VHH binders against Type II methyltransferase M.MthZI (mthZIM). Designs and how they scored, part 4

Target 1, 355 residues: Type II methyltransferase M.MthZI (mthZIM), of Methanothermobacter thermautotrophicus (Methanobacterium thermoformicicum) (p29568)
Amino acid sequence: MKTTHRIYFKNSADMNELKDKSINLVVTSPPYPMVEIWDRLFSELNPKIEETLIDEEDGLRSYNLMHEELEKVWHEVDRVTAPGGVVIINIGDATRKIGKKFQLYPNHVRTIDFFFDRGYQVLPFIIWRKQSNKPTKFMGSGMLPPNAYVTHEHEYILIFRKEGPRQFKTEEERKLRRESAYFWEERNQWFSDVWTDLTGVSQRLNHKNLRKRAAAYPFELAYRLINMYSIMGDWVLDPFLGTGTTMIAAACAGRNSIGYELDHNFKDLIESRINETLKLSNEIVMRRINDHIEFIREKNGKYYSENYKFKVTTRQEQDIRLYYPRTYKKIKNNEFEFFYQEVNPKKERQSKLNI

## First folded at step 17 (VHH; from i6 with Y52S)

Design k2
Fold by ESMFold2 at other seeds, look of step 18:
Structure k2 (fold): chain B 355 residues (1-355), chain A 119 residues (1-119)
Amino acid sequence: as target 1 above (355 residues)
Amino acid sequence: EVQLVESGGGLVQAGGSLRLFCAASGFTFSDYYMEWLRQAPGKRREWVAYISEGGSTDYADSVKDRFTISRDNAKNTVSLQMNSLKPEDTAIYFCAADWGTWRTPFDYWGQGTQVTVSS
């Protein structure tokens, strides 16, 4: 098995490199409209935005203009997404004072409206409550009513599906789907509408990697979503690639990927992260197996993994196959090909005996 | 109380055959994987073969195509047919039971039976 991963260093408002209906899954986090650290980026894309923010102090107009810039990308996402494809957007609302007016700017609402109006099914989505985000101690008038405000500490993981449930008509497709299954207990943990077990800064896995720069979201967030909403060999797109988290997670999950990133200076950082991740790729996959083995010790079940012979909870888990990227090569500038190895049942049996 | 009792070990010349048996009692035998492990002098214990409750089998590379594991749920026994024996097969052979969770340690172990293959 191999996968292909491409990076285009350009504005993703133009994704002409991608054919219509070629992408199975989008996992991304855009710049957040009305969040101050993104003001310069949006103003460089559209200078009118700086005028409305600073000179006019017009929050609503600024919000609308920023979303118009993002919607150029969402139009391209719609074009390239295949029927039955899933679009996942991690986005936070902004709380911000413009002039004398404080309000929430509901980025998630505008984003939902875009896809809903274009016929996507809005699927149940996830509220991500970060463990470590800048807590605001109080908002507005403090202890004096009625001008105090609720602290807004969560983000959304919005989930959209194009043109109804994906069909798997060939036996090859159905086999890949069965092999891409996740464990019953992973399903219960991952398909929850509130996630509180992930941070934007540090996770146990991220600490082992010693990756110091913060991404828009942690590796585990992307890895879960890719496993939840795609099968091996699928094409995953991130039009706001940043430090490369989605691409790296797709590689670890045996999916192909494409990323767009405006800033070419991310190239070396992404390659560094790829190399660090390859050193840990077997551990990432083996942790899923080891967690499952510990879980299933206490569970009564009659089904077995056909490929690895440990117990599983459901019939749907019987054909699970797990691969990890062993090596990669650079095919051409900004294109990588990863080569995989399947986990080894005999090595796992021997390792159990050594404990 | 749970008991696993191995038998059938002994001395055999290289190229010969031997059949090991394991009699189980004190648990619901038909619900467990049954396994054979071995430990040669000065080496770590190694897995040899298993048979699931449904009859699916697998073998270590070192014994594949020479050893056959089987079970009889009516008699609560598991056996290991060992053909084309080599001096490297010399070890204490253990019968073990595992619920199929691949946990550490195995649920039940026997005391072992010695197999010695002379050249």
Scores: ipSAE 0.012, ipTM 0.442, lowest interface PAE 8.8, mean pLDDT 86
Fold by ESMFold2, look of step 17:
Structure k2 (fold): chain B 355 residues (1-355), chain A 119 residues (1-119)
Amino acid sequence: as target 1 above (355 residues)
Amino acid sequence: EVQLVESGGGLVQAGGSLRLFCAASGFTFSDYYMEWLRQAPGKRREWVAYISEGGSTDYADSVKDRFTISRDNAKNTVSLQMNSLKPEDTAIYFCAADWGTWRTPFDYWGQGTQVTVSS
């Protein structure tokens, strides 16, 4: 198998490189409206935002204008998403004091509203309970009621589906779907409405032309979502690519991907991370297999993997196939092709002899 | 004190058959994968076959359809029926036990039994 990965360095409010209904899955985390590190980016997109934030100190109008900028991208996401396609947006609400007024700005509500009003089905979504060593707190009146504030330490992973459940009409499509299954215990872990086992990431960008501190979700977050809501060979889009995490996860999972990033200075960092995909994918696939084998010893399963001969819990796991990239090549204009190898149980048994 | 003791090796003519046995003690045999490995003179060790705790089997391509692995959990034994033997099957054969994980060491090893196939 081969996958293709393309990067476009431009504003994703215009994704004219992509045909209508060409994308199976969107996994992204936009700049968060009203979170201070993103103020400059939003003000560069719409100078009116700087006026409302600084001159007028009007939090509500600033919030609305920032979301209007994101909605330009969401309109393009809607255009390119295929029927039955899934749109996943990791977004956090902002707690912020503008002038002398403190409040939460409910980014998740505005985002849900956009897709719900356009006929998307809102699926059960995930609260990502991330904790950091140094949470920012707004104290309010401290120990004196009623004007103290709750510390806000979670984000949302919102999940939207276009035009009902995806259909798999040919035998070839159904086979690929079965081969893209995940283990029963992975389902139990991944399809939980609260995730507490992933920490956030903070990337300090020491390169002179990358002056903004990038906030990114961890590889495992993207990897789970891609396995949960796509099949091998699907096209995954991230209109806010940043450091490339979604693209890396798609490559590791055997999916094609497209990313948009405004700041061309991310190019070298993303290419470096693409190169690391070869190591990550192999390690992850072997860990998944070993974790499953350990798990299934505790559970008395009666079904078997047809391809690998270990026990599985359900009939739906019988056709699982697992791949890792063996090589890749760089194509002109920020495009990469990965070439894959299926895991081989007999080769892996031989490898045990090397200790 | 874990013990894996192979037996049943010897000299056999090409085309002949031989049955190897491995007697296990000192661990919960029924929980483990049992495997056969071999090492020919001057060559690397080669995986031959396994049988899972539940009885599922697999074989190296070089022996598939000629060798059959089986286990008896009541007697704590694993055996390898070797048919249609070839000179290339000449090796020391080892019994091993593990949890079925990939790319991790085998937990227990026997001392081996010599199989020699004459042309």
Scores: ipSAE 0.154, ipTM 0.649, lowest interface PAE 5.6, mean pLDDT 88

## First folded at step 18 (VHH; from k2 with S56Y)

Design l2
Fold by ESMFold2, look of step 20:
Structure l2 (fold): chain B 355 residues (1-355), chain A 119 residues (1-119)
Amino acid sequence: as target 1 above (355 residues)
Amino acid sequence: EVQLVESGGGLVQAGGSLRLFCAASGFTFSDYYMEWLRQAPGKRREWVAYISEGGYTDYADSVKDRFTISRDNAKNTVSLQMNSLKPEDTAIYFCAADWGTWRTPFDYWGQGTQVTVSS
């Protein structure tokens, strides 16, 4: 098995490199409107935004203009998403004081409206509990009612589906789907409408000319979503690639990927992370296997994986196949291919003797 | 005190059969995968077969369809039926126990029993 991974360093408001209806899954986190670290990026995209931020009484106008910039990207996402495709957007609302007014700017509402108005099915989505590292920043009157404020410590993982459930018509497609199944216990953990077991990440950026801080979601967030909403060989898009987390997760999961990143200075960081993907993917696959072995010992599973010689909980898990990349190569500037090896239980038993 | 004691080794003619036994004590036998390993003179140790706590088995390609692993949880024993023996099967055979997890050490080892296959 082979996967392809491409990076385009340009504004994703124009994704003319991509054909209509060519993408199976989008997993992304845009810059968050009205969150201060993104003010300069939005002002560079539209100088009118800088003017409205200076006014200090025009928070609503700034909010609307920032979303208009994102919506240029969402139009391209809609164009490239295939029927039955899934669009997943991790976005947080902004709490912010403009002038004397503190309020929440409901980014998730505006994003839902965009896709809902264009006929997407809004699927049950996930509240990601992400405890703030600044829990006292917006207390209002503190211990004195009624002007105190609730601490805002979550983000949304919004999930949209285009044109109904995806269909799998050929036996090859159905086989890939069966091989891409996840374990019962993983399903129970992942398909919860509240996630509390993932911390947000801040990545120290030592690289010259990068933004002082890049916001990123953790690898596990992307890895879960890619496994939940795609099959091996699918094409995953991240129009706000940043440090490359979605691309790395797609490679680890045996999916192809495309990323767009406005800031060309991320190139070396992304390539460095790609270089580390081989060890990461191997470790994750082995951990998933060992977690399953521990789980199924306590559960009286009545189905069996001939591939790996262990019990599974459901009939749908019997054909799971797990792969990890053995090597990769750079085909050309900003394009990479990964070459996979299936987990081999006999080889793993033999290698255990070296421990 | 955990103890794994192999028996049933010996000298056998090529094409012949042997049955190895491993008697276990000092741990909850029915919770563990039971394994057979071997080491030929001057060679690295080689995994041969396992049987899971639930009775599911797998074999190294070199012994598939010639060897059969089985367990008796009432007697706390695991056995290895070795048929169609070849000179390259000559080795010390070890019984081991583990949780069945991958890339983790074996938990318990026996002292081994010698199997010698003459041509």
Scores: ipSAE 0.324, ipTM 0.753, lowest interface PAE 4.0, mean pLDDT 89
Fold by ESMFold2 at other seeds, look of step 20:
Structure l2 (fold): chain B 355 residues (1-355), chain A 119 residues (1-119)
Amino acid sequence: as target 1 above (355 residues)
Amino acid sequence: EVQLVESGGGLVQAGGSLRLFCAASGFTFSDYYMEWLRQAPGKRREWVAYISEGGYTDYADSVKDRFTISRDNAKNTVSLQMNSLKPEDTAIYFCAADWGTWRTPFDYWGQGTQVTVSS
């Protein structure tokens, strides 16, 4: 097995490298409108935004202009998404004081409106609740009613589907779908509308200027979503690639990927992350297997994995196949091919006996 | 008291056959994976074969197509039929039981039985 991964260093408001209806899954997190670390990015895209933020102190107009910039990308996402394709956007609302006025700017509402107005099915989506490790911001009057404010500690993982459920018409497609199944206990953990078991920690970065733009979701978040909403060999797009998390997760899950990133300085960082992740790729997949084996020992499943001969809970898990990338080859400056090996749980166990 | 007792080892000429047996007591045999491991002089233990509680089997590459593992849940025994034996198969063979947890050590093992294959 081989997967292909491409990076385009340009503004994703123009994705003319991609054909209409060519993408099966989008997993991304855009710059968040009205969150201060993104002000410079949005102002560089549209200088009017700096005027409305600073000179006019007009929060609503600034919010609208920032979303207009994102919507250029959402139009391209709509164009390239195949029928039955899924668009997943991780986005947080902003709490912010502009002039004398404090309010929440509801980025998730504006994003839902865009896709809803274009006929997407809005699927049940996930509240990603993160524990804050900093004192509460914007308490208002604190202990004095009625002007105190609740703390804001969650983000949204919005899920949209284009043109109804995806169809799998050939036996080869259905076989690949069955091989792409996940474990019953993973389904129970992942398909919850509140996630509290993931923290938003930054990856280690070696570039000072990149730290401000590397506020991204963790690998596990992307990895879950890719396994939940795609099959092996699918094409996954991230129009706001950043440090490459979605691409790396797609590679670890046996999916092809395309990423857009405005800042060319991320190139070396992404390659460094690929190399570090390859060291761990077998462990990532083996951890899923080990967690399953511990789970199924107590649950006592009714069925067996056809490929690995451990117990599974459901008939749908019988054909699971698990691969991990062992090596990659750089085809062009910004294109990578990954080469895979299927897991062998018994040989991994033998390695423990030999050390 | 858990006991796993191997038998059937011995000296055999290359190309010959042996059948090992393991008698189990003191635990619910039908709930466990049963396995064979071996250790040659001066080498680490290596896995040979297993049979799940449901009867599924797998083998190390070095013995595949020559060895056959089987179990009898009514008699609490597991056996290893070894055909086309090679000098490289010379080792102490151990019977083991485990819960099927790939990260944890085997729960029980026997004393071992010596198999020696002469050229």
Scores: ipSAE 0.000, ipTM 0.307, lowest interface PAE 13.3, mean pLDDT 85

## First folded at step 20 (VHH; from l2 with S52N)

Design m5
Fold by ESMFold2, look of step 20:
Structure m5 (fold): chain B 355 residues (1-355), chain A 119 residues (1-119)
Amino acid sequence: as target 1 above (355 residues)
Amino acid sequence: EVQLVESGGGLVQAGGSLRLFCAASGFTFSDYYMEWLRQAPGKRREWVAYINEGGYTDYADSVKDRFTISRDNAKNTVSLQMNSLKPEDTAIYFCAADWGTWRTPFDYWGQGTQVTVSS
């Protein structure tokens, strides 16, 4: 097995490199409208936004203009998403004071509205409850009613599906789908409508002056979503690639990927992280196997993995196949191929003797 | 107290056969993978075979088709039938047990039994 991973350093409002209906899954987190760290980006895209924020102090108009810029990207997402494809957007609402007015700006509502109006099915989505360590809160009047405010500590993982459930028509496709299944206990953990077990990004950045740009979701968030909503060999898109987290998660999960990133300064960091994928993916796959084996010790399971012969809970888990990348090569500037090896139970028995 | 006690080792001519046994006590034998390992003089330890709790077996390439692992859950024993023995099979043979986890230490080890194959 091989996967391909390509980065385009340009504004994803134009994704003309991608054919219509070519993408199976989108996993992304855009710049959040009305969150101050993104004001410069949005104002560079549309200078009217700076005027509405500063000169006019018009929060509603600023919010609408910022979303209009994102919607250029969402139009391209719609064009490239295949029938049955899934679009996942991690987005937070913004709490912000403009002039004398404080309010929440409901980014999730505007985003849902965009896809719902275009015929997407809105699927049950996830509240990502991440505890904020930041000291700045909008307290309002504090202990005195009625002008105090609720502390805002969650983000949304919105999930949209284009044109109904994806179909798998050939036996080859159905086999690949069965091989891409996840364990029963992973399903129970992952398909919950509230996630409280993932904290904010903890990335090990070794590059000075890039830490202020590392505010993205953690690897595990992307890895879960990719396993939940795609099969091996699928094409995963992130139009706001940032530090490359979605691309690395796709590579670890045996999916192809495409990323767009406006800021060319991320090039070396993303390429460094792609190189490190080999070290990471093998450990993750082995952890998933051992977590499953420890789980199933206490479960009275009656089925076995056909490929690995450990117990599984359900009939649907019998055909799971697990791979990790063995090597990769750079075939063009900003394009990489990974080559995979299936896990081998016999080899892993020998490995126990090296401990 | 958990114990794994190997027996059945000895001296045999090349081309001959031996059957090793491992008697287990002190744990729920039927829940465990049972393993055979070996260590030749001056060599690193080497995995030989396993049999899981459901009876599936697998073997190192060097012994496949010559060795057969089996278990008896009623007697808490695992055995290794070794046929067509070669001088390179000379080693101390250990039985071990674990839950089938990958890249983690075996939970229990025996003391080993010597197998010597001479021509």
Scores: ipSAE 0.408, ipTM 0.794, lowest interface PAE 3.0, mean pLDDT 89
Fold by ESMFold2, fold request of step 23:
Structure m5 (fold): chain B 355 residues (1-355), chain A 119 residues (1-119)
Amino acid sequence: as target 1 above (355 residues)
Amino acid sequence: EVQLVESGGGLVQAGGSLRLFCAASGFTFSDYYMEWLRQAPGKRREWVAYINEGGYTDYADSVKDRFTISRDNAKNTVSLQMNSLKPEDTAIYFCAADWGTWRTPFDYWGQGTQVTVSS
């Protein structure tokens, strides 16, 4: 098995490198309209935004103009997403005072409206409670009613599906789908409509530099979503690549990926993270296996993995197959190929003797 | 106290057979993978075979088709039938137990039993 990973340093409002209906899964987090740190980016994209935001102090117009800029990207996402494809957008609402008016700007509503109006099925989505992305608290009148405000501390992981459930028409596709299954306990953890357990950037000791540079979301968030909504060999797109988290997660999960990033200064950081993927992916796969073996120790599982012979909870887990990258090749600037090897239980028995 | 006690080792001529036994106590034997390992003179220890809690077995390539691991959950024993023995099989053979986790230490080890294969 081989996967391909491409980076384009340009505005993703134009993704002409991608054919119509070529992408199976989008996982991304855009700049958040009305969140102050993004004002400069939006104003550079559309100078009218600076005028409405600063000179006119018109929050509603600014919000609408910022979303119009994002919708240029969403139009391209719609064009490139295949039938049955899934679009996942991590986005937070903004609480902000413009002039003397405080309010919440409901970014998730506008984003849902875009895809819903274009015939996407809105799937049950996830509330992500995160500590590291807390907004400035607006308390209003504090202890005195009625002008006090609720503290806003969550983001959304919105999930949209294009044109109904994906079809798997060939035996090769169906086999690959079965091999891409996840464990029962992973399903129970991952397919929850509230996530409070993602604190993970600090627990990846070998990736210290990643903690110093803000990512839109932790690796584990992208990794879960990619496993939940794609199969091995699928094409995953992140039109707001940033530090490369989605691409790294796709590589670790055995999926192909494409990322767009406006700021060319991210090139070296992303390449460094790609270089670390060989170690990261192997460790993640081993952790998943060991977590499962520990989990199933306490259960009366009825089934066994056909490929690895440990117990599994359900019939659908019997064909699980796990790979890790053995090596990679830089094809040219901004394009990488990973070459995979299936985990080997016999080799892992020998490795226990070195501990 | 957990104990794994190997027995059945000895001197045997090349081409011969030998059966090792490992008696286990102090833990829930039927829940564990049982493993055989060996250490030849001057070499690092190597994995030989395992049998999981459900009876599935696997073997190192060097012993496949010559050795057979089996378990008796009623007696808390695991055995290793060694056929077509070669001088290269000369080693101390250890019984071990674990949960089948990968890249983690074995939970329990025996003290080993010597197998010597003369040509």
Scores: ipSAE 0.378, ipTM 0.782, lowest interface PAE 3.3, mean pLDDT 89
Fold by ESMFold2 at other seeds, fold request of step 23:
Structure m5 (fold): chain B 355 residues (1-355), chain A 119 residues (1-119)
Amino acid sequence: as target 1 above (355 residues)
Amino acid sequence: EVQLVESGGGLVQAGGSLRLFCAASGFTFSDYYMEWLRQAPGKRREWVAYINEGGYTDYADSVKDRFTISRDNAKNTVSLQMNSLKPEDTAIYFCAADWGTWRTPFDYWGQGTQVTVSS
């Protein structure tokens, strides 16, 4: 098998390279409206925003203008998402003082409103409680009521589905779906409405001309979501690609991907991460297998994988097939192809002799 | 002290049969994958078969349908029934134990027993 991965360095408010209804899954985290590190970006997109933030000190108008810029992207996301496709947006609310007023700006509400009003089903979504040594705290009056404030320590992973459940019409499609299953213990960990086991990552980079991105999500977050809401060979889009995490996770999971990134200076960093994908994917697949072998020893599994000669918990896991890329090549500027190999239990037994 | 002790090796004619045994002590035998490996003169070691803690088995292509691995958890033994033997099966046969994890070393090894298959 082969996957294709393509990067466009432009504003994703225009994704004319993509056909209507061509994307199965979107996994992304936009710039967060009213979070101060993003003010410069939003002001460059719409100069009125600097005026409303600085000169007028108008938080509500600034918030609305910033969301209008994001909604240009959400309109394109809607256009390119296939029926039954899933759109996943990691976004946090902003706590911020503008002039004399402190408040939360509810980014998740505005984002839900956009997709809900356009007929998307809002699926049960995830509160991501990040582990951090220094959470952002605004205490207000501290120990004196009633003007103290709750510490804001979570983000949302919002999950939207277009036009109802995806259908798998042929036996070939249904077989690929079964082969793309995940283990029962992974399901239990991943399909929880609160995630507390993932930390945020810093986007502080050695390239002085790169924009700071303080709210990046880790590889594992993207990897889980891609496995949860797509099958092998699906097309995954990130309209705010950044350092390429979603693209790398899609490659590791055997999915195709497309990313948009406004800042062309990310090109070298993304290509560097692509170079490391072969080792990363192989390590992840081996970890998943070994974690399962350890898990199933303690669980009295009732079903069996003939593919890999170990027990599984459910009938749906019997046909799991795991692949990792053996090589990749650059096809043209900003386009990469990965070529995959299925894990081979007999080869892996032979290889233990060299350890 | 962990011990794996192989026995049952010897000289046998091509087409014949031989049964190897491995007696284990010093660890919780029923929790481990038990494995047979072999090394022919001047060759690299080759994986032959395993039997997991639940009794499921797999075999190298070169021995499939001719060799049968089995275990007796009450006696802490694993055996390898070798039928339709070929001169290419001539090797030192080793018993090994591991957790079944991939790309990790075998945890315990026996000293090996010689099997010689003559034309």
Scores: ipSAE 0.157, ipTM 0.670, lowest interface PAE 5.6, mean pLDDT 89
Fold by ESMFold2 at other seeds, look of step 22:
Structure m5 (fold): chain B 355 residues (1-355), chain A 119 residues (1-119)
Amino acid sequence: as target 1 above (355 residues)
Amino acid sequence: EVQLVESGGGLVQAGGSLRLFCAASGFTFSDYYMEWLRQAPGKRREWVAYINEGGYTDYADSVKDRFTISRDNAKNTVSLQMNSLKPEDTAIYFCAADWGTWRTPFDYWGQGTQVTVSS
């Protein structure tokens, strides 16, 4: 087994490299409108935005113009997403004072509105309550009512589905779907509408202002979503690739991927992280197996994995197959192929002797 | 106190048979994978076979079709029937137990029993 991973360094408002209806899953986090670190990026895309922020101090107009820039990308996402495909957007609202006016700018509402108006099914989505290190506070009048404000500490993982549930018509597709199943306890943890066990990621960069503006989510966030909403061999797209987290997670999960990133300066960082995928993937798969075995130790399971012979909770877990990338090669500049190894029970028995 | 006590080792001619036993106590035997391991003189330790709590078995390629692992949950014992023995089977054989975890240490080990196969 192999997967293909491509990076295009350009504005994803134009994704002409991609055919209509070619993508099974989108997992992304865009620049967040009205969050100050993104002002320069949005103003470079549309100079009117700077005027509305600085000269006019018109927060609503700034907010609308910033979303219009994002919606160019969402139109391309809609074009390339296959029927039954899933679009997942991690986005936070912005709390911000423009001039004398403080308010929340509801980025999640505008994003939901875009896809809902275009006939997507809005699926139950996730509130990501980050373990914040230093939350931004806007106190208002502090201890004096009624002009004090709630501290805003969460983001949204919005989930949209195009044209109804995906169907699997051939036995080959159905087999691959069964092999891509996740464990019962993972399902119960992952398919929860509040996630509190993942922290935000601070990036280490040489370019202080450029890289501090890039929002990122942790590997585990992308990895869960990719396992939840795709099968092995699917094509995963991130139109705001950033540091490459979605692509790395797709590779670890045996999915193909495509990423768009406007800033070519991310190239070396992404390639460095691709190199680290080999270590991460094996460790992650082994941890999933061991966590499952520890879970099932206390549970009276009555089914067994066909491939690995450990207990499983449900009939649907019997055909799970687990792979990790062992090596990769660079096919072209910015294109990579990963080559996979299935976990091997006999090899793992021998390896325990040296621990 | 957890104990795994092997027995049944000895000297046997090439082509012969031997049956090893392991008596377990101090833990819930029926919930554990039971394993046989061996270490030949001057060699690294080698996994031989396991039997899980449900009775599924697997074997190292070097012993497949010659060795049979079995368990008796009522008596808390696991055994290893070794047929068609070869001089390269000469080793100390250890009984071990774990939860079937991968790449983690075995939870319990026996002291081992010597098997010597003469040509």
Scores: ipSAE 0.385, ipTM 0.785, lowest interface PAE 3.2, mean pLDDT 89

